# Ledger of designs, part 18: VHH binders against Endo-1,4-beta-xylanase 2 (XYN2)

Target 1, 142 residues: Endo-1,4-beta-xylanase 2 (XYN2), of Arabidopsis thaliana (Mouse-ear cress) (o80596r5to146)
Amino acid sequence: NIVMNGDFFAGIEPWYPNGCEAFVVSSDPFSSEVMSADSSSGGYVVVTNRKETWQGLEQDITTRVASGMNYTVSTCVGVSGPFNESAEVLSTVRLEHEDSPTEYLCIGKTYASRDKWVDLEGTFSISNMPDRVVLYLEGPAP
Below, E stands for the ipSAE of ESMFold2; O stands for the ipSAE of OpenDDE; V2 stands for 0.75 times the mean of E and O plus 0.25 times the DockQ between their complexes.

## First folded at step 11 (VHH)

Design y1 (from x2 with N31D N58K; framework vhh_lunsekimig_d3; at its last look DockQ between E and O 0.02; V2 from the best seeds 0.00; counts 0 for: pae E 15.5 > 2, unsure alone 61.2 < 65, placed apart)
Fold by ESMFold2, look of step 11:
Structure y1 (fold): chain B 142 residues (1-142), chain A 118 residues (1-118)
Amino acid sequence: as target 1 above (142 residues)
Amino acid sequence: EVQLVESGGGVVQPGGSLRLSCAASGFTFDDYWLYWYRQAAGIERELIASIYYRGKTKYVDSVKGRFTISRDNSENTMYLQMNSLRAEDTGLYYCAKDWRYKSPMDVWGQGTLVTVSS
């Protein structure tokens, strides 16, 4: 598993919101003012104000991957959306190139609802190292 | 050089049909997620339909059941079949792809004009 902080135990880093808003919610209800004796450093991240399906959390993994090797990605996800149904959540790697359009690899898919967290797993490999490799999570259309 | 070119717009009567096309150059659709937006006079562009690389589609309620988005990756073209057109569907229609490096608002074509009138 090459994803850092895939269960958001350490807050949001190294994840970064792209075109949206994100904030950390502690699982301990008393963490906002006074930390409890056994409180943790984080809980989960809420992503809001998405206008496009690809807007969400992303993580630059360029320095952690190399060409010719197989990788497995695992993260824990949950969503809410404009429809009262299970929503498709994708794990995607984009390969950014200086001289050509960005290449997108959908490496994993799962279905999530408002009432549970699910694992999202995927695998990929890179034949030719691009300029930048970014792992990101996608939700349903807003 | 990356371009998206919309075509197929025109003037139709209410209840009529049009098929819009979005031709891509400088890249291939392959695994890209694709979108149609529309812009009526005096308002912001709004997303009306999307199609994921594996064929799942979504629509806003106002076009659901009337519009159908589709893609032909071998021809590098996306389509929007518009049936039962209404006056409120009048506007400029734009296609877009997933622009992870940039907002769709940063790379817009001229659009194709759809006018629904008597």
Scores: ipSAE 0.000, ipTM 0.112, lowest interface PAE 15.5, mean pLDDT 66
Fold by OpenDDE, look of step 11:
Structure y1 (fold): chain B 142 residues (1-142), chain A 118 residues (1-118)
Amino acid sequence: as target 1 above (142 residues)
Amino acid sequence: EVQLVESGGGVVQPGGSLRLSCAASGFTFDDYWLYWYRQAAGIERELIASIYYRGKTKYVDSVKGRFTISRDNSENTMYLQMNSLRAEDTGLYYCAKDWRYKSPMDVWGQGTLVTVSS
């Protein structure tokens, strides 16, 4: 698995909040009626105080990916807040280069209704390895 | 607890060599870009060498060709091989790791003193 600590049993690491606050919660915040959510002993991370859509929880996956390989990333996302419509959530792999512009791969997209878990799955492949590869989710406007 | 501990500093003559070590603990060493800084007396701390993933390195001009930064992920240790030392290389040397978008660095060692003098 290229993504570590998916269940957040041991805390938030190696995930890190980018430009926001994040904390781990052990219980499911949403109703059990959510079809996409299954029973798990793990927790979830709440991301708050985002200022930009791209801010949120990230994980550096650089050392766990290789050129030419196909990867699938599956996440379960939920959005809470004062919005009436569904909120778009993107799964993105950011390719950072020391001496060249950063590249962004949108690997998946979903639309989350308020207070419901939704699956977000995406695939990606990197032809030329960058200096850093970061997985993050882009959420709705704060 | 996340820690970086520098060692290897000492007194050397101009033209001499010294190897600094930075021992890391409390985090996965190979998940971070690592840096060597130095601070001479009365001068602001300066970045002198960086090591990124997959062995990519970067140096400031003043140390290019003389200093070599390396890492041993299995030992959670970063090194700075310093050759052809000059008086102007005198200073307190720090290792640091980044925290991605946190600036400047989130973890620093206590520093190790390098003194180049005849």
Scores: ipSAE 0.143, ipTM 0.562, lowest interface PAE 2.7, mean pLDDT 88
ESMFold2 (binder alone), look of step 11: mean pLDDT 77; pTM 0.765

Design y2 (from x2 with K102G; framework vhh_lunsekimig_d3; at its last look DockQ between E and O 0.05; V2 from the best seeds 0.00; counts 0 for: pae E 14.2 > 2, unsure alone 64.8 < 65, grease 24.6 > 24.2, placed apart)
Fold by ESMFold2, look of step 11:
Structure y2 (fold): chain B 142 residues (1-142), chain A 118 residues (1-118)
Amino acid sequence: as target 1 above (142 residues)
Amino acid sequence: EVQLVESGGGVVQPGGSLRLSCAASGFTFDNYWLYWYRQAAGIERELIASIYYRGKTNYVDSVKGRFTISRDNSENTMYLQMNSLRAEDTGLYYCAKDWRYGSPMDVWGQGTLVTVSS
């Protein structure tokens, strides 16, 4: 599992928000579109104020990956809402190149509802090492 | 509201020059990749140039050495300097950010028309 701090017991680091707001919650308000694993009462991050589906938490993993290796991403997600409908949540790696357009790898997807946390798992590999590798979570439509 | 507005197009003789502008509102360019696309009649929009927030640029072969992309983050504006224009450069030019980041909330602008003719 290449993801660091995927359960958020150590706060938000090394995760950071991209175009949105995030905060750590010690109780279960169920007010976020994307949340961490329910391994204890209150250990998760709430993501708010998203404007696009791809805005959410991300993590720079450049120093932890190399070309030609296979990596597994595993995290746990949930969504909030008034109705018991499922929403698509994706994990994506973007490969930032200074010399060319950013590449996007869809690593995994799952469907989450307010009723329970679900696993979001996937694998990836990199053919040529880019300048920056960023793992991020994409949530349902804002 | 997120918007991208292209301007600066017009009619120009072959060999001439134009400078296109792309102004953003409702968001800042920040650390996004930014793109210029071109759409000729009857053809899908094609990516022709890109620029990273650290200033690195890329171009398709057909425009290399003739077009220069630049950005001014303090003005939240991107530019495309087009020199040595050719008839095949005729088309509607659009700006965008990353495919996923660079698709504003469901909006492509109107584009700015460039016509290269005598």
Scores: ipSAE 0.000, ipTM 0.125, lowest interface PAE 14.2, mean pLDDT 67
Fold by OpenDDE, look of step 11:
Structure y2 (fold): chain B 142 residues (1-142), chain A 118 residues (1-118)
Amino acid sequence: as target 1 above (142 residues)
Amino acid sequence: EVQLVESGGGVVQPGGSLRLSCAASGFTFDNYWLYWYRQAAGIERELIASIYYRGKTNYVDSVKGRFTISRDNSENTMYLQMNSLRAEDTGLYYCAKDWRYGSPMDVWGQGTLVTVSS
């Protein structure tokens, strides 16, 4: 598994907030009837105080991926806030290079309604290994 | 059909400015990161700038502070404003888009030539 600590039982690590605040919660923030993933075990992370859409929870997966391999990343996401329309949520793999511009792979896209969990799944492959590979979720405008 | 068409290239003197355009068609423009590449003679094509539809931008160090990538989603057009041009900026400039859900660049334009010469 390239993604670690998906259930957040032991805290937030190795996830980390980028440009925002994040904290682990064990209870379901939404009605169980609107859950799209099994919540029988684990918690979730709340991301707040975002300033940009790309800010949010990240995880460095550099050591867990290899060139030429196909990976699938599945997440469950929810959006809360004063919006009436559905909010776009993206899963992205950022490829950081020492001597070249950073690349971004949009690996998945979904639209989340208010106070409802939705699944977000995507796939990616890396041709040439960068110096750092980071998985993160991009949410709606703060 | 998915297409990217570059324009705006030309000959300029060092220190001059040039604005490139990339007209996109055949796909949902704001669902993709867009990129500017360039290729100098005898040199491998290089990524120089990227832009997300929500405004995030990235630049290679050699163009930082001089080039500005932007996009108009309502017009399906991406731009590259190039200021303080240098001889080493000479090359064929390409716009590109990645493929949806994690693939490398799948569409390239034909390129527009930028020549910086005194």
Scores: ipSAE 0.006, ipTM 0.233, lowest interface PAE 9.5, mean pLDDT 86
ESMFold2 (binder alone), look of step 11: mean pLDDT 78; pTM 0.783

Design y3 (from x2 with K102G P104K M105F V107Y; framework vhh_lunsekimig_d3; at its last look DockQ between E and O 0.02; V2 from the best seeds 0.00; counts 0 for: pae E 16.0 > 2, unsure alone 62.5 < 65, grease 26.6 > 24.2, placed apart)
Fold by OpenDDE, look of step 11:
Structure y3 (fold): chain B 142 residues (1-142), chain A 118 residues (1-118)
Amino acid sequence: as target 1 above (142 residues)
Amino acid sequence: EVQLVESGGGVVQPGGSLRLSCAASGFTFDNYWLYWYRQAAGIERELIASIYYRGKTNYVDSVKGRFTISRDNSENTMYLQMNSLRAEDTGLYYCAKDWRYGSKFDYWGQGTLVTVSS
């Protein structure tokens, strides 16, 4: 698996918040209250104090991806707050290069209703390996 | 929100030196290229220097050998050491962070004014 710590039982690492705050909410993996998404179990991360759409939880996946391979990333996302419309959530891979501009690949998109979990799946392939590959989710405007 | 705050500008004579600072917040500092731009009166804003998280730097020809861009990741601060200043270096200097690939949209500070005049 290219994404580490999907269940957050061991804390937030190697995920990290970019420009915001984040904390883990632990759940019993054997409880009926666990998240129903196929790609997540055991707990979730709350991201708060976002001021930009792209601010949120990130993970460096550089060492776990290779050129020419096809990858699928599945996440479960939810949005809370004072909004009436559905909220767009994107799955993005950032490719950082020393000799060229940073690339942003939108690999998946979903729309989340208030206080409901929805699945977000995306796919991507890298032709030339960059210096860093970072996965993150982009949410609605705060 | 992303905040970039430039400082260090002022009035100097030709041949003088200035050191600009850019205090950054609202993002993981060492995950991004950072840039210095400048804008002279009546002239389009121009990129003059960039620095990668690993330390690679780029300069436009007009500032090569005179300007040095650097960063302190522990302080979330980027610097521009400007030596051998010339009248044509006069302008408003901005630090910047890119947003998305494929666009020219960047996050900017308010700028700091550099005036080189005898």
Scores: ipSAE 0.553, ipTM 0.792, lowest interface PAE 0.9, mean pLDDT 90
Fold by ESMFold2, look of step 11:
Structure y3 (fold): chain B 142 residues (1-142), chain A 118 residues (1-118)
Amino acid sequence: as target 1 above (142 residues)
Amino acid sequence: EVQLVESGGGVVQPGGSLRLSCAASGFTFDNYWLYWYRQAAGIERELIASIYYRGKTNYVDSVKGRFTISRDNSENTMYLQMNSLRAEDTGLYYCAKDWRYGSKFDYWGQGTLVTVSS
């Protein structure tokens, strides 16, 4: 598992929100659409004010990956809201190139429901190192 | 200012062992990932091992089982134990750290040269 601070006991870093808002909640029930935790008995982050499905938490992992290596991403996710029984959550890696279009790798998918944490696992490898590698979580439709 | 100083390199026969050290100054090892890179002639620096403050480690396949990364946060030092060295392990070895959220700056030292004579 390449994810840094996946249990959020050290706060939100190195995670940061992309086009949305986020804050850390220690062991309390979540009150937002998409949440991520590395363990059922740990802290978690609540993501709010999303406008698109791809907006959520992300983490720059450029310095932690190399070409030709296999990586596993593992985390726990949950969803809150009165009108959703099941919501799709994706784990995606984007590869940013200086002079080329950004590549997107969907590396994991799961369906999260209210009041249950589900595992989101995925694997990826990189054939040629881009300029930046960013891991991010995509939540359900706003 | 932030500095990373590599040491412990030298000349060794194939099958031999070396232990590299990375001493940090100007900051303490906090919740950072720490990395070892190597650079052979004509090749860009490549990541070979990493370690998280809670003990998680990663290795590239070519060194897995032969190299062991460790850290001593109380001594502000990271180590790379290299066993069963091969000629292709020859190169300059650098340590690096991942900055906290929002930082884009890496810091590199001079490196420490490892030469495995065939």
Scores: ipSAE 0.000, ipTM 0.115, lowest interface PAE 16.0, mean pLDDT 66
ESMFold2 (binder alone), look of step 11: mean pLDDT 77; pTM 0.765

Design y4 (from x2 with Y32W W33Y K102G; framework vhh_lunsekimig_d3; at its last look DockQ between E and O 0.57; V2 from the best seeds 0.00; counts 0 for: pae E 16.9 > 2, unsure alone 62.9 < 65)
Fold by ESMFold2, look of step 11:
Structure y4 (fold): chain B 142 residues (1-142), chain A 118 residues (1-118)
Amino acid sequence: as target 1 above (142 residues)
Amino acid sequence: EVQLVESGGGVVQPGGSLRLSCAASGFTFDNWYLYWYRQAAGIERELIASIYYRGKTNYVDSVKGRFTISRDNSENTMYLQMNSLRAEDTGLYYCAKDWRYGSPMDVWGQGTLVTVSS
């Protein structure tokens, strides 16, 4: 698993929000009075105020990848919503090049709900090392 | 809803200049790659310029040194300064942004027409 802190038990680092807001929620009941808890699991990050499906948490993995190797990515995801509702969550890697357009690799898809946390798994490889490699999570339409 | 609206096209003599604008709504430019495409009659759209969110630019050889792409994130607007225009620059000019799965945004405006004629 190339991603760090994929279960978010250690808070948000090294993840950061892109075009949205993110807050850490602990298993401490007193901390939950500031935010709505969407799951019975302890310790997670809530993403809000998204306007686009691609807005969510991302992680720069440039220093952990090399060309010619296969990688597996695993993260733990859930969503908020009405009872029994599930939502599509995607895992995507973008490859940023100084001399060409950014490449996007769709590496995984799952469905998550407030009833259950699920693993979002994907695989990828890089043939030519770009300037920057970013893993990011995409959620349902706002 | 994401929208990109092109403007600034017109008729100009060879050797002249135009400045195109691409106004965005429904998102902010901050962390996106932005692109200009050109389409001449009967030809597929071609990418002609791109700008990285930190300002790095890339151009196809036919426009390098004549066209300059830039962005103003506070105005949520991208620009294409076109100098030393030639007849072969005639066409519809479209802007686009990065979209997941390596595809440009499928939503296209009507474009802005640039005509270079003597």
Scores: ipSAE 0.000, ipTM 0.109, lowest interface PAE 16.9, mean pLDDT 69
Fold by OpenDDE, look of step 11:
Structure y4 (fold): chain B 142 residues (1-142), chain A 118 residues (1-118)
Amino acid sequence: as target 1 above (142 residues)
Amino acid sequence: EVQLVESGGGVVQPGGSLRLSCAASGFTFDNWYLYWYRQAAGIERELIASIYYRGKTNYVDSVKGRFTISRDNSENTMYLQMNSLRAEDTGLYYCAKDWRYGSPMDVWGQGTLVTVSS
């Protein structure tokens, strides 16, 4: 598995917040009846104090991916806040190079309604390995 | 809100030097790749210098050995030291960062004009 600690039972690591605050919660904030993903065994992470859409939870997956392989990443996301419309949530793999501009693979997109879990799934393949590969989610404007 | 503001442009003679500044707010330099672009009149905007994660720098051939990109994380300011300026270096200079993680677009300042003429 290229994504580690999907259930957050052991804390947030190796996930880390980028430009925001994050904490683990064991209870379901939206009720299990509205969840589309299997969350029978696990907690979730709340991301707060975001200033930009791209700020949020990230995970370095550099050592767990290889060139030419096909990967699928599945996440369950929810959005809370003072908005009336659905909010776009993106799943992205960032490819960082030491000597060239960063590349971005948008691997998945979904629209989340207020206080409801939705599935976000995407696939990606890397032809040439960069120096760092980071998986992250981008949420709505704060 | 992310903002970039360039300064330091002006008129210089060929062979002269100029230092551009890019004051940034709304993000931390340590987390981003940063760029200098320029756009001459009637010419498409071009990337000329980059400073990457962990501080590695890259330059286009036309500015190698003459321009130096650097950043001061404590001041949240990026610099472009331009030496041995040439007429062909004339143009609007922009500092930039990735628009957002997951996007190939960049965030731009308003630009600062550099004019190299005798």
Scores: ipSAE 0.022, ipTM 0.422, lowest interface PAE 3.3, mean pLDDT 86
ESMFold2 (binder alone), look of step 11: mean pLDDT 77; pTM 0.770

Design y5 (framework vhh_7nfr_2; at its last look DockQ between E and O 0.02; V2 from the best seeds 0.00; counts 0 for: pae E 16.5 > 2, placed apart)
Fold by OpenDDE, look of step 11:
Structure y5 (fold): chain B 142 residues (1-142), chain A 119 residues (1-119)
Amino acid sequence: as target 1 above (142 residues)
Amino acid sequence: QVQLQESGGGLVQPGGSLRLSCAASGFTFDNYWMSWVRQAPGEGREWVSSIYYRGGKTYYADSVKGRFTIARDNVKNTLYLLMDSLKSDDTAVYYCAKDWRYGSPMDVWGQGTQVTVSS
């Protein structure tokens, strides 16, 4: 598994907020049960005070990926806010290089309605290992 | 020039089926996610479905899940929407949309095709 602490039982690490605030919420007794989300067996992270769409929760996965391998990342995402339309949510792998421009791989895309959990699954492969590989989710405009 | 052209819309009775097509040109079709979006009169834009550029992963709005199927033919540069068990609430203009290559909101839209579900 290339993504660590998906259930957030041990807190937020190794996830970290980029340009925003984030906090872990334990099981919510008022949350709706969805097939793809098990709120009773884990928690979730709330991301707030974003200023840009690309800001949010990130995880460095550099040490857990290798060149030429195929990976699948599955997440459950929800969006809240004063919007009436579906909100786009992207799963992105950022490839950071020391001496070349950063690359962005959109590995998955979904659309979420307000206050509903939806599945987001993405796949990716890296041909040449960069210096840093970061997984993050891009949400709607704040 | 990037172009999207929808077709296949029309009038159908509830419970009927339609197949929408979207002909794409002016870009490398298989490098992009593609989506269907619809808009009913007086309503906002509603996302319907998206498909991975490799054609493997698909996403659906809850309102159409189990009834609609998105597909693509990367050889023909064509996006499809198979609509079964149509309901009156499905009445809308349906748009084909091109997503950005490596992530971004939809950046190109077709002119749309009208779908009317009525008895």
Scores: ipSAE 0.006, ipTM 0.231, lowest interface PAE 11.0, mean pLDDT 85
Fold by ESMFold2, look of step 11:
Structure y5 (fold): chain B 142 residues (1-142), chain A 119 residues (1-119)
Amino acid sequence: as target 1 above (142 residues)
Amino acid sequence: QVQLQESGGGLVQPGGSLRLSCAASGFTFDNYWMSWVRQAPGEGREWVSSIYYRGGKTYYADSVKGRFTIARDNVKNTLYLLMDSLKSDDTAVYYCAKDWRYGSPMDVWGQGTQVTVSS
């Protein structure tokens, strides 16, 4: 698992919000709108004020990946909000290049509900090492 | 070296319109999301709008939805913000940002352009 700080024991770093708000909660599961990372073993992060599906937590994993290797990403997610039995959550890797277009890889998808945490797993490989590799979670439509 | 230069700000009456521009250099402009961020005196930075690197996907803060339009010209390496129906609460210095993310301590901004809505 290449995700750093997946249980949020050390707060939110190296995760950071993208176009939304985030804070760490150490108890009271399912009290929040959107969850990310491995929150079942310690604390969890609440992501709020999302306006678009792509707004959520990100993690720069550039130093933890290399070209030609296969990787598996595993995290635990949940959702909160209005009564909707399930909501789509995506795991996406963004490959940033200085000299070519940014590539977006949808590496995993799951459906989450307000009443339980579910696993979100994805796999990927990189053929040419980009300048930055960013893992991020995309939540359901607001 | 990354360089961002905002322009197009000014003094406008409530209900008026302005068009901001941001000229970009020192990076491959069409490889990155671009954003507008603003800062009023005595306040923190507030995300305003973001646009996908090819255009077509645009995102807005609730305070500006329906009034502001973000656009980009990847041939001219220029980011735009069309502001309509301006209110006194829109008074701020407006910055363009490469790959800005809400709450991120990243340090890639232009010099800013002042927008003042008064009278």
Scores: ipSAE 0.000, ipTM 0.111, lowest interface PAE 16.5, mean pLDDT 66
ESMFold2 (binder alone), look of step 11: mean pLDDT 81; pTM 0.826

Design y6 (from x2, 24 letters changed; framework vhh_8dlx_2; at its last look DockQ between E and O 0.07; V2 from the best seeds 0.00; counts 0 for: pae E 15.3 > 2, placed apart)
Fold by OpenDDE, look of step 11:
Structure y6 (fold): chain B 142 residues (1-142), chain A 118 residues (1-118)
Amino acid sequence: as target 1 above (142 residues)
Amino acid sequence: EVQLVESGGGVVQPGRSLRLSCAASGFTFDNYWMHWVRQAPGKGLEWIGNIYYRGKTNYNPSLKSLVTISRDDSTNTLYLQMNSLRAEDTAIYYCAKDWRYGSPMDVWGKGTLVTVSS
């Protein structure tokens, strides 16, 4: 698995917030609120105080990916806030190079309505390995 | 409107230092990676480096020893410090704003010319 700690039982690491704040909500298997998520097991992370849509939770997956391989990333996402319309959520892999500009691969897209969990799945392949590969999600405008 | 304006270019002698500035406006400056790129006469664009709001920098390995990128988020200003300038450093220097999706850089300044000549 290229994504680590997807259930957040051990805290937020190796996920980290980029330009925002994040905190883990531990899963209680007996809590009705947690059981409402598509994932019946594990906690979730709340991302707040974003300034841009692309800011949010990130994970460095550099050491877990290889050139020429096909990967599928599945996430469960939800959005909250004072909006009536569905919000676009994107899954992106950022490729950082030491000697060239950063590249961005949008690997998946979904639309989320308020207070509902939805699945977001995407696929990607890297032809030439960069110096750093980062997975992150983009949500609605703050 | 997003705007980037480079300044500080001019004619300098080899071995000298020069600091370029890039004034940014029209966007939340401290949220974005900012880049420096140059184009020498008759050559293509060359990426110099970039800097994130947390101060992380990346450099072109061929230029790393000669350049330092910094930023002042309180004044929305990007800097490029160049040392030990050579004739081959003659170029138009551009600052650019990072684009979160698609193209790596979505907005460019008009550039400032640096001429290194004895």
Scores: ipSAE 0.009, ipTM 0.256, lowest interface PAE 9.1, mean pLDDT 85
Fold by ESMFold2, look of step 11:
Structure y6 (fold): chain B 142 residues (1-142), chain A 118 residues (1-118)
Amino acid sequence: as target 1 above (142 residues)
Amino acid sequence: EVQLVESGGGVVQPGRSLRLSCAASGFTFDNYWMHWVRQAPGKGLEWIGNIYYRGKTNYNPSLKSLVTISRDDSTNTLYLQMNSLRAEDTAIYYCAKDWRYGSPMDVWGKGTLVTVSS
């Protein structure tokens, strides 16, 4: 599992929000919006004020990856909403290059329903090492 | 280097069905979301829909009952199935790569013309 602090036991770092708000909550499941947490006894993070599907928590993993190796991402996610429809949650890697357009890899997908935690898993590899590698979670349309 | 090539366009009678194809090369196709967009003569661009990796689709609500998007990651090919075609469906149909971040639809094909006429 390449994800650092995926259960949020030590707070939110190194995760940070991209275009949205995020805050750490105890294991109380009352919060709304898309969430990512360990389902046992750890804390979790609530993401709110998303305007686009791709806005959510992200983590710079540049120093922890290399080209030619296969990596696994595993975390738990949940969503809140006004009705019972399930919502798609994605795990994506952004590869930033100095001299070319940013490349996006969709590495994992799951469907989350109201107030239940589900696993989000995926794998990826990098063929050409970019200047920056960012792993992030994205949710359904706001 | 990244290339998208649409095919399957042509003249078709109203009420008929048509399937368009988009051949992709120069990128890892199965890691990207793909889109279909059309432009009728003298009109702006109209988004038809997209398809995520592993097959989930989203459609323009006004077209949802008329179209189906699919992909074949083994052949790097995107498809658009259109049913019950009408004269107003006459347009150039484009495929485009990715709708995920700040720079949506960063690569477009040349387009394929569909003409619906009697």
Scores: ipSAE 0.000, ipTM 0.114, lowest interface PAE 15.3, mean pLDDT 69
ESMFold2 (binder alone), look of step 11: mean pLDDT 80; pTM 0.815

